# Designs tried in a protein design chat: VHH binders against Twinfilin (twfA). Part 5

Target 1, 335 residues: Twinfilin (twfA), of Dictyostelium discoideum (Social amoeba) (q869t1)
Amino acid sequence: MSHSSGIPASQELISAFGSANTGDVRLIKVVIKNDELVVDQKLNVQSDFETDLELAHSVLQKDSPCYILYKKDDKSIELTGYNWIFMFFVPDNAKVREKMTYAATRGNLKRELGASHFVDEIYSSNMNDFSKKGYQQHKLHQESEAPLTMEEQQRNDEKEQGLFVGGGGSGMHVHGISFPVDSDASTAVSNFINKKFNYIELSVNVDDEKIIFSSSSNIDIEAISSKISSTEPSFHFFRYSHQHEGENLDSIIYIYSCPDGSNGTKSAPVRKRMLFSSSKANVEQLVTSHNVKIDLKLEINSPSEISEESIINELHPPKVEEKKAFSKPSRPGRK

## First folded at step 13 (VHH; from a5 with G55S T58I)

Design b3x
Fold by ESMFold2, fold request of step 14:
Structure b3x (fold): chain B 335 residues (1-335), chain A 122 residues (1-122)
Amino acid sequence: as target 1 above (335 residues)
Amino acid sequence: QVQLVESGGALVQPGGSLRLSCAASGFTFSRYSMRWYRQAPGKEREWVASISSKSSYIYYEDSVKGRFTISRDDARNTVYLQMNSLKPEDTAVYYCARDKWTPGSYEDFDYWGQGTQVTVSS
């Protein structure tokens, strides 16, 4: 019903990749321009696969995100042509909006070109990871950490919302610079910590890229749902005073709300949703940096998901403990 | 405590061969990539070779490729460096190192041994 909100690959890019897959091209640098994925640079094979990795390093600009489609020397077992590496460079000093746009577009780019062509991925904010030594390090680390298979990595990428989440091999995530916090937001957090208010709402100013204050008040738990916008993403902290098994408790609850169009909500623009989602940890740290433990974290798409009953069930699940149904694989690995 | 102990360094003639060993303890050796580095007096430390935890990926610095062979024995927690066709330029203190896992970094070790001296006479 609804059109996809992703940034499409240009016809030029699709044609260039198809020709390169059977030709003498080593790499294609891809950027987003005018809401379209376009070819920025194309370099030919000069030497073997590993030696030419310095070409990938040479096309990076330290302040600008890009993708690099990098051709290996081995032919695909399943497809006509060669195997490729998908490279995603997102430097820390790029604008947050730009970082988010490239992260959200990564999956669409791979799908439009044919995800089966890409047998490996390198995601990094460090230019040096896109070199011969960087590639070698990537392979060494993949084996040491018992990485996800290519099929599992593809499935994880397809299940994600197009945000900065790394899967497979390295487990790499793109790290952004923490947004500045407006003084009003800092004051609101302090007032929440010192119990002047039991509820605060924080937001992100998308134009200024700052964490800002929205509201504060003293409310009962039944009022939380009415405080949550059905059209805008938002962050909420609430101190829930209640009794459980004869104890008086003050539980701190952190709620991230991102309306998605379900249950009568209206989805915010994609860039806004990505900006708020990437800020979840930074907003959490505003409270936890005061040595305050958050007792419950909730991510919701609709105000109707919040009720006293749902919060109590999350804070105080029935005494019957969940049996562990899954165990880690028997092979060595992290996790 | 993580410990790496290199041995086997000696004085050898040009064209000769030598095998270095690195005994590891204090960690699960079979889960880590291992590396060899070398440092000549007055020069910066230079990467020589790397071997992945299952030996599926082995890499060499260009000047030693074809002459040096890195290997490992997980049962003995030991990394080896077989050095053939030695040249005066290979004279250095050789160190083994354990790989460091850090996302987005190509810094490639977090522990290293005391070193063993290799001298190729000229």
Scores: ipSAE 0.183, ipTM 0.700, lowest interface PAE 5.2, mean pLDDT 78
Fold by OpenDDE, fold request of step 14:
Structure b3x (fold): chain B 335 residues (1-335), chain A 122 residues (1-122)
Amino acid sequence: as target 1 above (335 residues)
Amino acid sequence: QVQLVESGGALVQPGGSLRLSCAASGFTFSRYSMRWYRQAPGKEREWVASISSKSSYIYYEDSVKGRFTISRDDARNTVYLQMNSLKPEDTAVYYCARDKWTPGSYEDFDYWGQGTQVTVSS
């Protein structure tokens, strides 16, 4: 039974959407109220669907997430009625709890209304993306097939996982869910940077929505597995001092651990997993902001997935001996 | 290195026509949407036209709609701007730009050329 952790749609919303397919409604703004998805506002068709996108912009609230069901001008080939765009607005300044709730409910809303009605989706933290210009940009980007950088791939993955990519201004700031950092956590990071400790563990206080300190110590690489919880997600930074090919190296390893029920672990609640996953970039930034390079990033679910051997292999992959392709013997020339 | 080189700018009379070209290099051209911008003397740079990577989506500024046509030739790594019924108000330096591809980001472009001068004067 897929624990649909999403907020259910009200009967009114379902009915309203059904009626909108044959009526003059251009858009339906949907919000979560009293643990139910409800109609907040409906607007009628005024012009073509691109021009009317300004209506979508006009119903947005700068600090409040919402969904907008937006009707296109073209009719569905598969279903009765029109094609729709699913719009999901999540402003950066919204409460994290709200962001998570809306993110978790997105799939449920589409499912309850009929996912096939929606031929496109716009997800953004920027109000300007919900306009004629924003839509055009969306289409241009959507059709682009540029290879994703590793960072872009990660962002995309995060997006797919319901992680919020904040549309911040001109700065490359991966506006992920930014939690304030507790003073103890900051101190721990400083201690790590200053080599007071070669290992620190950080966590997220879900209730307070803060990055918090868990532990710090000096450990050997063999002890890393023992530091990973089988029941709680956490973040780990480890400085691995070792020799490789005659050189002394200090490798910085960043580990995100999240139990998922595999390999004897207990799965963390979905919301908690989402929160931690969304925080991994911000936590990383705590260390990298000090001009420290992360040499290895690992994501694991179980302590059994990490070992000295596995870490070394990732840091220093064995040189695949280019098997000299045996030159096929030259076919003896026909005389 | 990504390079965009505009060409085709000239002095023309009102009502005349001109075709601009932008040669792209240093990236997989066919995967990117392309844009034209223009900057008139003493004015800010303004968007003129966009074309998606597969040419499925084409957009124009209102002032040039019906007069200008953006197109692309992926085999030649070139984007074009056909300008008809030119007006003095179209006088500007025209720039070709690569549409920025960033998932979840709607930044307009990341690279542009040196531009080509278009002057419309009787």
Scores: ipSAE 0.649, ipTM 0.881, lowest interface PAE 0.7, mean pLDDT 87
Fold by OpenDDE, fold request of step 14:
Structure b3x (fold): chain B 335 residues (1-335), chain A 122 residues (1-122)
Amino acid sequence: as target 1 above (335 residues)
Amino acid sequence: QVQLVESGGALVQPGGSLRLSCAASGFTFSRYSMRWYRQAPGKEREWVASISSKSSYIYYEDSVKGRFTISRDDARNTVYLQMNSLKPEDTAVYYCARDKWTPGSYEDFDYWGQGTQVTVSS
């Protein structure tokens, strides 16, 4: 059971979405209330799906994040029902906590409703993007192969390089939400970069919404598992100095650990898990901003999921010897 | 430097036809969506048509639907606007614009040309 780190959907929402696939509903506005995804509003089809996009605009609140499940006019080829657009509105003036919670829950909502129903996604802080004009512009931009900014290229490269071994939640990083970093945490990062320590642990103060320092030390790779809490989520940076194929390597490993109740752990509160999950990218940037490359990123739920062997295998996957299929010599043709 | 040069504007009678061209240079044309705008005397610039980079998406302003056709030739770095059944109300300076691509922002355009004058008069 993939412990979705997001807010769960209510049965009402699930039912409403199911019914909408066969009914006259054009859109469902979804909000988070009492740690549950609920239906806030439903509107029916009035015109074609592009014209009806004005309905999406009309249900938005300028200071409150929301999701809109928007039904297209074309039917799915693979699934029963229609194609849907997933809309995610996050206004700039929204509380940081809310932004993070919604960002962290996005993947979960898609998963619970069936990700394959959604053939498109609109993410924006601008209400005008959720209109006919906004949609058209979205499509124009989507097709435009804009040169990936170096950052986007890096992100794409990172995606292609499969370095993220962990649950598929394409964490939509809400652009611009950065938790302040405590001075001790900054110092710890500096110490790590300067090789004073080969291991640091960082955390999030949930109340203050700050990245904070937990611990630093010099450890061997065998000790990493012992540094992982079974009760609290945490961030870990480890410099693994080792030899591989005769070369001395310093591999930087970034670990996000979040107990979820599996393998003898105690599950952290949902809100806490969401905050930590949303902070993964920001915490990573603390190290990468110093021009340090992270060689391995791991997401784990328990200490038992990490070992020297597992790390080495991820860093240096065994070369699958392409068994050169021995071309059977062409049997000499019987004259 | 990004350059857009419009051509093809002329004086025509009502019901006539014109084909406008916009030659693009200074950027990878095939990667960008393109737009046409027009500005009549004393009026604000208004959007006329858009075409995506791969021509999968084409959009028109309502007043020109069925009369105008936007197209592109990537080999020639050119976007076109075929204008049929022209009306006096179509009189304006027509501008070609490059669709703006910014991550997370949906602005309409970032570059446009000097424009070409289209006059529809009996």
Scores: ipSAE 0.660, ipTM 0.885, lowest interface PAE 0.6, mean pLDDT 87
Fold by ESMFold2, fold request of step 14:
Structure b3x (fold): chain B 335 residues (1-335), chain A 122 residues (1-122)
Amino acid sequence: as target 1 above (335 residues)
Amino acid sequence: QVQLVESGGALVQPGGSLRLSCAASGFTFSRYSMRWYRQAPGKEREWVASISSKSSYIYYEDSVKGRFTISRDDARNTVYLQMNSLKPEDTAVYYCARDKWTPGSYEDFDYWGQGTQVTVSS
């Protein structure tokens, strides 16, 4: 399934990227303005590509999402010019609509510029990940083993510990992985993947740093807001079956809720907020490791931010243009 | 349980060499990046070197590059720090650390050893 926001890249951005691919530009900061992807800043090469990564950090704004097109020093095998890193910064304190819009637009931006130029991607809510040290840590993590599927994790835990009791994984405490998954949570994820339920809620036990199960059910989209706690952080997966422009879609929606005291909620303690925020990717991976694509990722501070209208607007934004702009033709192996 | 045990720290003369070892247990060592940090008296701990799980990526703090070498031996679940041309400024407690594997989080560390003292003086 494909999804995009319908926000086109400006002609100036397309031209700037093409010129930068053969010139002395190190990075291009891209933002969305007036329903268009535009160049916000360009910075030139100062040193080698790793040292210049501090330039990427320098153009970030604490509360505003952006993309950074970052040029490496090595040339492409398949294309004229250099290899690039696609950077996507989405700070936790950005407005939810803004975060949703940038998330939905990411794929279109890459397609319009030519996805084959981008050999790496850095996605983070933390400004420090867009620096020399952040890049080094990104490369170190990329080489680490991917999180195992729940079945593979159980087999690996049994081998590492040398203990096997024949039961589910809920009683297994393994120090060989960062965020153990309780057996009930693993079962809930499987049931969501197998379409027994279209909704699951997961949480983190703060004392054990363990992903745990909260609830599962079959619900309509209108019921999601009533399932979301106004006092505790939580993670939600929902399968939204609907039709758009004659096409049947099963959109997978991932929601991270972190109450902050707005709209009648109670702010969660800082320790809980940090633990849950740092777990977002780990929880997401529980589903994506089963080859399931997440169509929409939402971060909210209140259940009132979720409605059928808000979800539809993010999945299928009202079109400002009847025709979508696409990047110039670019294919692997073409001159 | 995860355990990291550093060893090899000693008193050495300027210009001397030491090799630090960090024995790891309680986890699948080959799946994790490993790091060395140090903490000088009265200062915050600082990063020294990192090595990826397959040793394809190795990084050093600028002040130690060319003098220190990080390596790992997956068969022995051990990471090493070879320190050459030691300076008085290298005096610190050296810690081994395991990187926390969390997709999308690149700054998390979850386990540290007890440290080993390195003192460089006449």
Scores: ipSAE 0.142, ipTM 0.664, lowest interface PAE 5.4, mean pLDDT 78

Design b3x
Fold by ESMFold2, fold request of step 14:
Structure b3x (fold): chain B 335 residues (1-335), chain A 122 residues (1-122)
Amino acid sequence: as target 1 above (335 residues)
Amino acid sequence: QVQLVESGGALVQPGGSLRLSCAASGFTFSRYSMRWYRQAPGKEREWVASISSKSSYIYYEDSVKGRFTISRDDARNTVYLQMNSLKPEDTAVYYCARDKWTPGSYEDFDYWGQGTQVTVSS
């Protein structure tokens, strides 16, 4: 368990990264010079994020370690600005002390820039892994399940060094995968927050692993059950305007529906159910990141579980009542 | 015993369509990413398309993008390549391959089939 090297990020680097988050910079190459993390090179956006991955390859020097802070084209669902990839190139023929210094400094660099900006990480000794083709292979690896023994090894490595980069056999819930959000879904959330609509439905595109928009409308609470699929998993937000104890309330209700074959529903494929289940927190955060409180969260397997009565009882549970008041006689039968 | 068997190759006219199949056995198919490669006579093997184990990531070589579609059926342990708008340049032996999984590094693949011949000519 080695501790950080104590090598700080330069003010130039911190400023450059902050500015790049809202500007035209595609990548920042970072090296260690004079016991400080410094900007070695900056390259601007020239094309889409995948095509520009060749720029990352172009700034590598075959026998010198470096970091590359690489900006994606999609914006963070949790933070202001873009999502980034943290790249760490450590060629085999670099000096041992240099390899150790860069390895020991990696965590500090991410911490000082804000680790939450980095949604992905590529660590390799091979220059070709920092290219469009290398990135594609990295994503394919992330989804593949490790062999059980290798998965145990990979989990140990992640706990100690944070090297785990893909899907393991222990299930997707422990990997913390963040799904990108389609622009239509982001717009729908904004319209819900701004009260243009009181209902939105969101889904996950399983092929792209993106949170996507399904529908939005202004509906009454009685219509919610009709909006919920009996065959597909789905996410729903509803603003329920009602009165309770003399107050007018706008309660925000979050519903995750996952049909499981019970109550006349049809179970979706296992992979789809797992992707939707693992996305629950990310979908919730789309609304809560706007400083909006979710008043009720429901997980259901059938539309029949939702009614105005069931929602009211969950929002406003009945007060404790003494059981013996106005006791009814026992009724053994009709007479 | 890992086995990959390609089929569906044929002689077709330019603009035609074919569907290639690759039947897999001897491993847990749903745990692996799969690829298609092709090799024209006298040329090096070239990558065509890849599909991740859960179909969440699908990639194509630029020259086939929009014309070819890779898919998989985990219940039948089969990967497919639907090829539309075929051109003479698509003439090759087509191979399916299983991606190798290696933590912390990337490697190409570890098994491939015998191949199936696709010929596009008038």
Scores: ipSAE 0.109, ipTM 0.658, lowest interface PAE 5.9, mean pLDDT 78
Fold by OpenDDE, fold request of step 14:
Structure b3x (fold): chain B 335 residues (1-335), chain A 122 residues (1-122)
Amino acid sequence: as target 1 above (335 residues)
Amino acid sequence: QVQLVESGGALVQPGGSLRLSCAASGFTFSRYSMRWYRQAPGKEREWVASISSKSSYIYYEDSVKGRFTISRDDARNTVYLQMNSLKPEDTAVYYCARDKWTPGSYEDFDYWGQGTQVTVSS
């Protein structure tokens, strides 16, 4: 049972969505209350789905994130009911904690309701994007094959490179959620970059919503497992100096560790897990902003999942010797 | 360098027709949605029409619906605005604009031309 790291949907919400597929409901505003996804508001169809987008705009609150499940006028070909648009509003002035919670819950909500119901998604911090005009602009942009911004390319590359070998969390980097970095953490990063230390550990202070320093040291690759907590999530940067194929290499390894109860670990609270997961990109940026390339990204749940061997294999995958299938010489045909 | 050059503007009588053209250069035209704007004297620039990169989505301002048609020819790097049943209120400088694509932001455009004058008068 893949423990969905997100806030669960209430039965009422699930039921409401189901009923909406056959009813007159145009949209369902969904919010997080008491660690549950709940129906905040429902509005009925008034006009065509583009005109009714103004209803979506009308239910938004300028300082509060929300989801809007928006029903289109066309019926689903694959499923019973209508096609839906998933709307995710995250205002810039919202609390970081809220932004993170909503971001982390996005995938869960889609999954619980049935992801295939949603044929489109609008994610924005601008209320105006949730209007007829906004929707049209959205469609124009979607079709535009504009070169992926470096950021988008990087995101796609990150998705394709599967670099986070481990937990399936669709790390949608919520753009704009940045925790302030504590001075000690910044110093630690600098020390890492300047090769004062080849290992640093960073964490998130949940109460203060800050990236904080945990530890720094010079370690060998064999010691990396011992640095992973079985009870607390953490971020690790490790510079692995080694020789490969006659060349001296300094490989930068970024590790996100989050205990989930597996392999003898104690699962961290869901909220904490969500905050840390949402901070992965921001923490990474602390190092990459210094023009340092990360060579390997790992997501692990327990110390047992990381070893020298595992790291080396990921950095330097064994060349699958294409076994040249020795073509068996064709037996000379009997005359 | 991105360039948009509008042409086809003229003086026409009410009820007349014009076809505006916008020649694009300096970018991969087929990857961008395109827009037409117009600005009448003493008025703000207003959106007229949009066409997506693959022409799957076409939108018009309400006042021009049924009269104007936006189209594109990617082989010629050109976007068109066919204007029929022209009215005096359609008098304006018409601008071609490239739709701006920014992830998560829906700004309307980033480049536009010098415009072409359309005058509808008896």
Scores: ipSAE 0.676, ipTM 0.889, lowest interface PAE 0.6, mean pLDDT 87

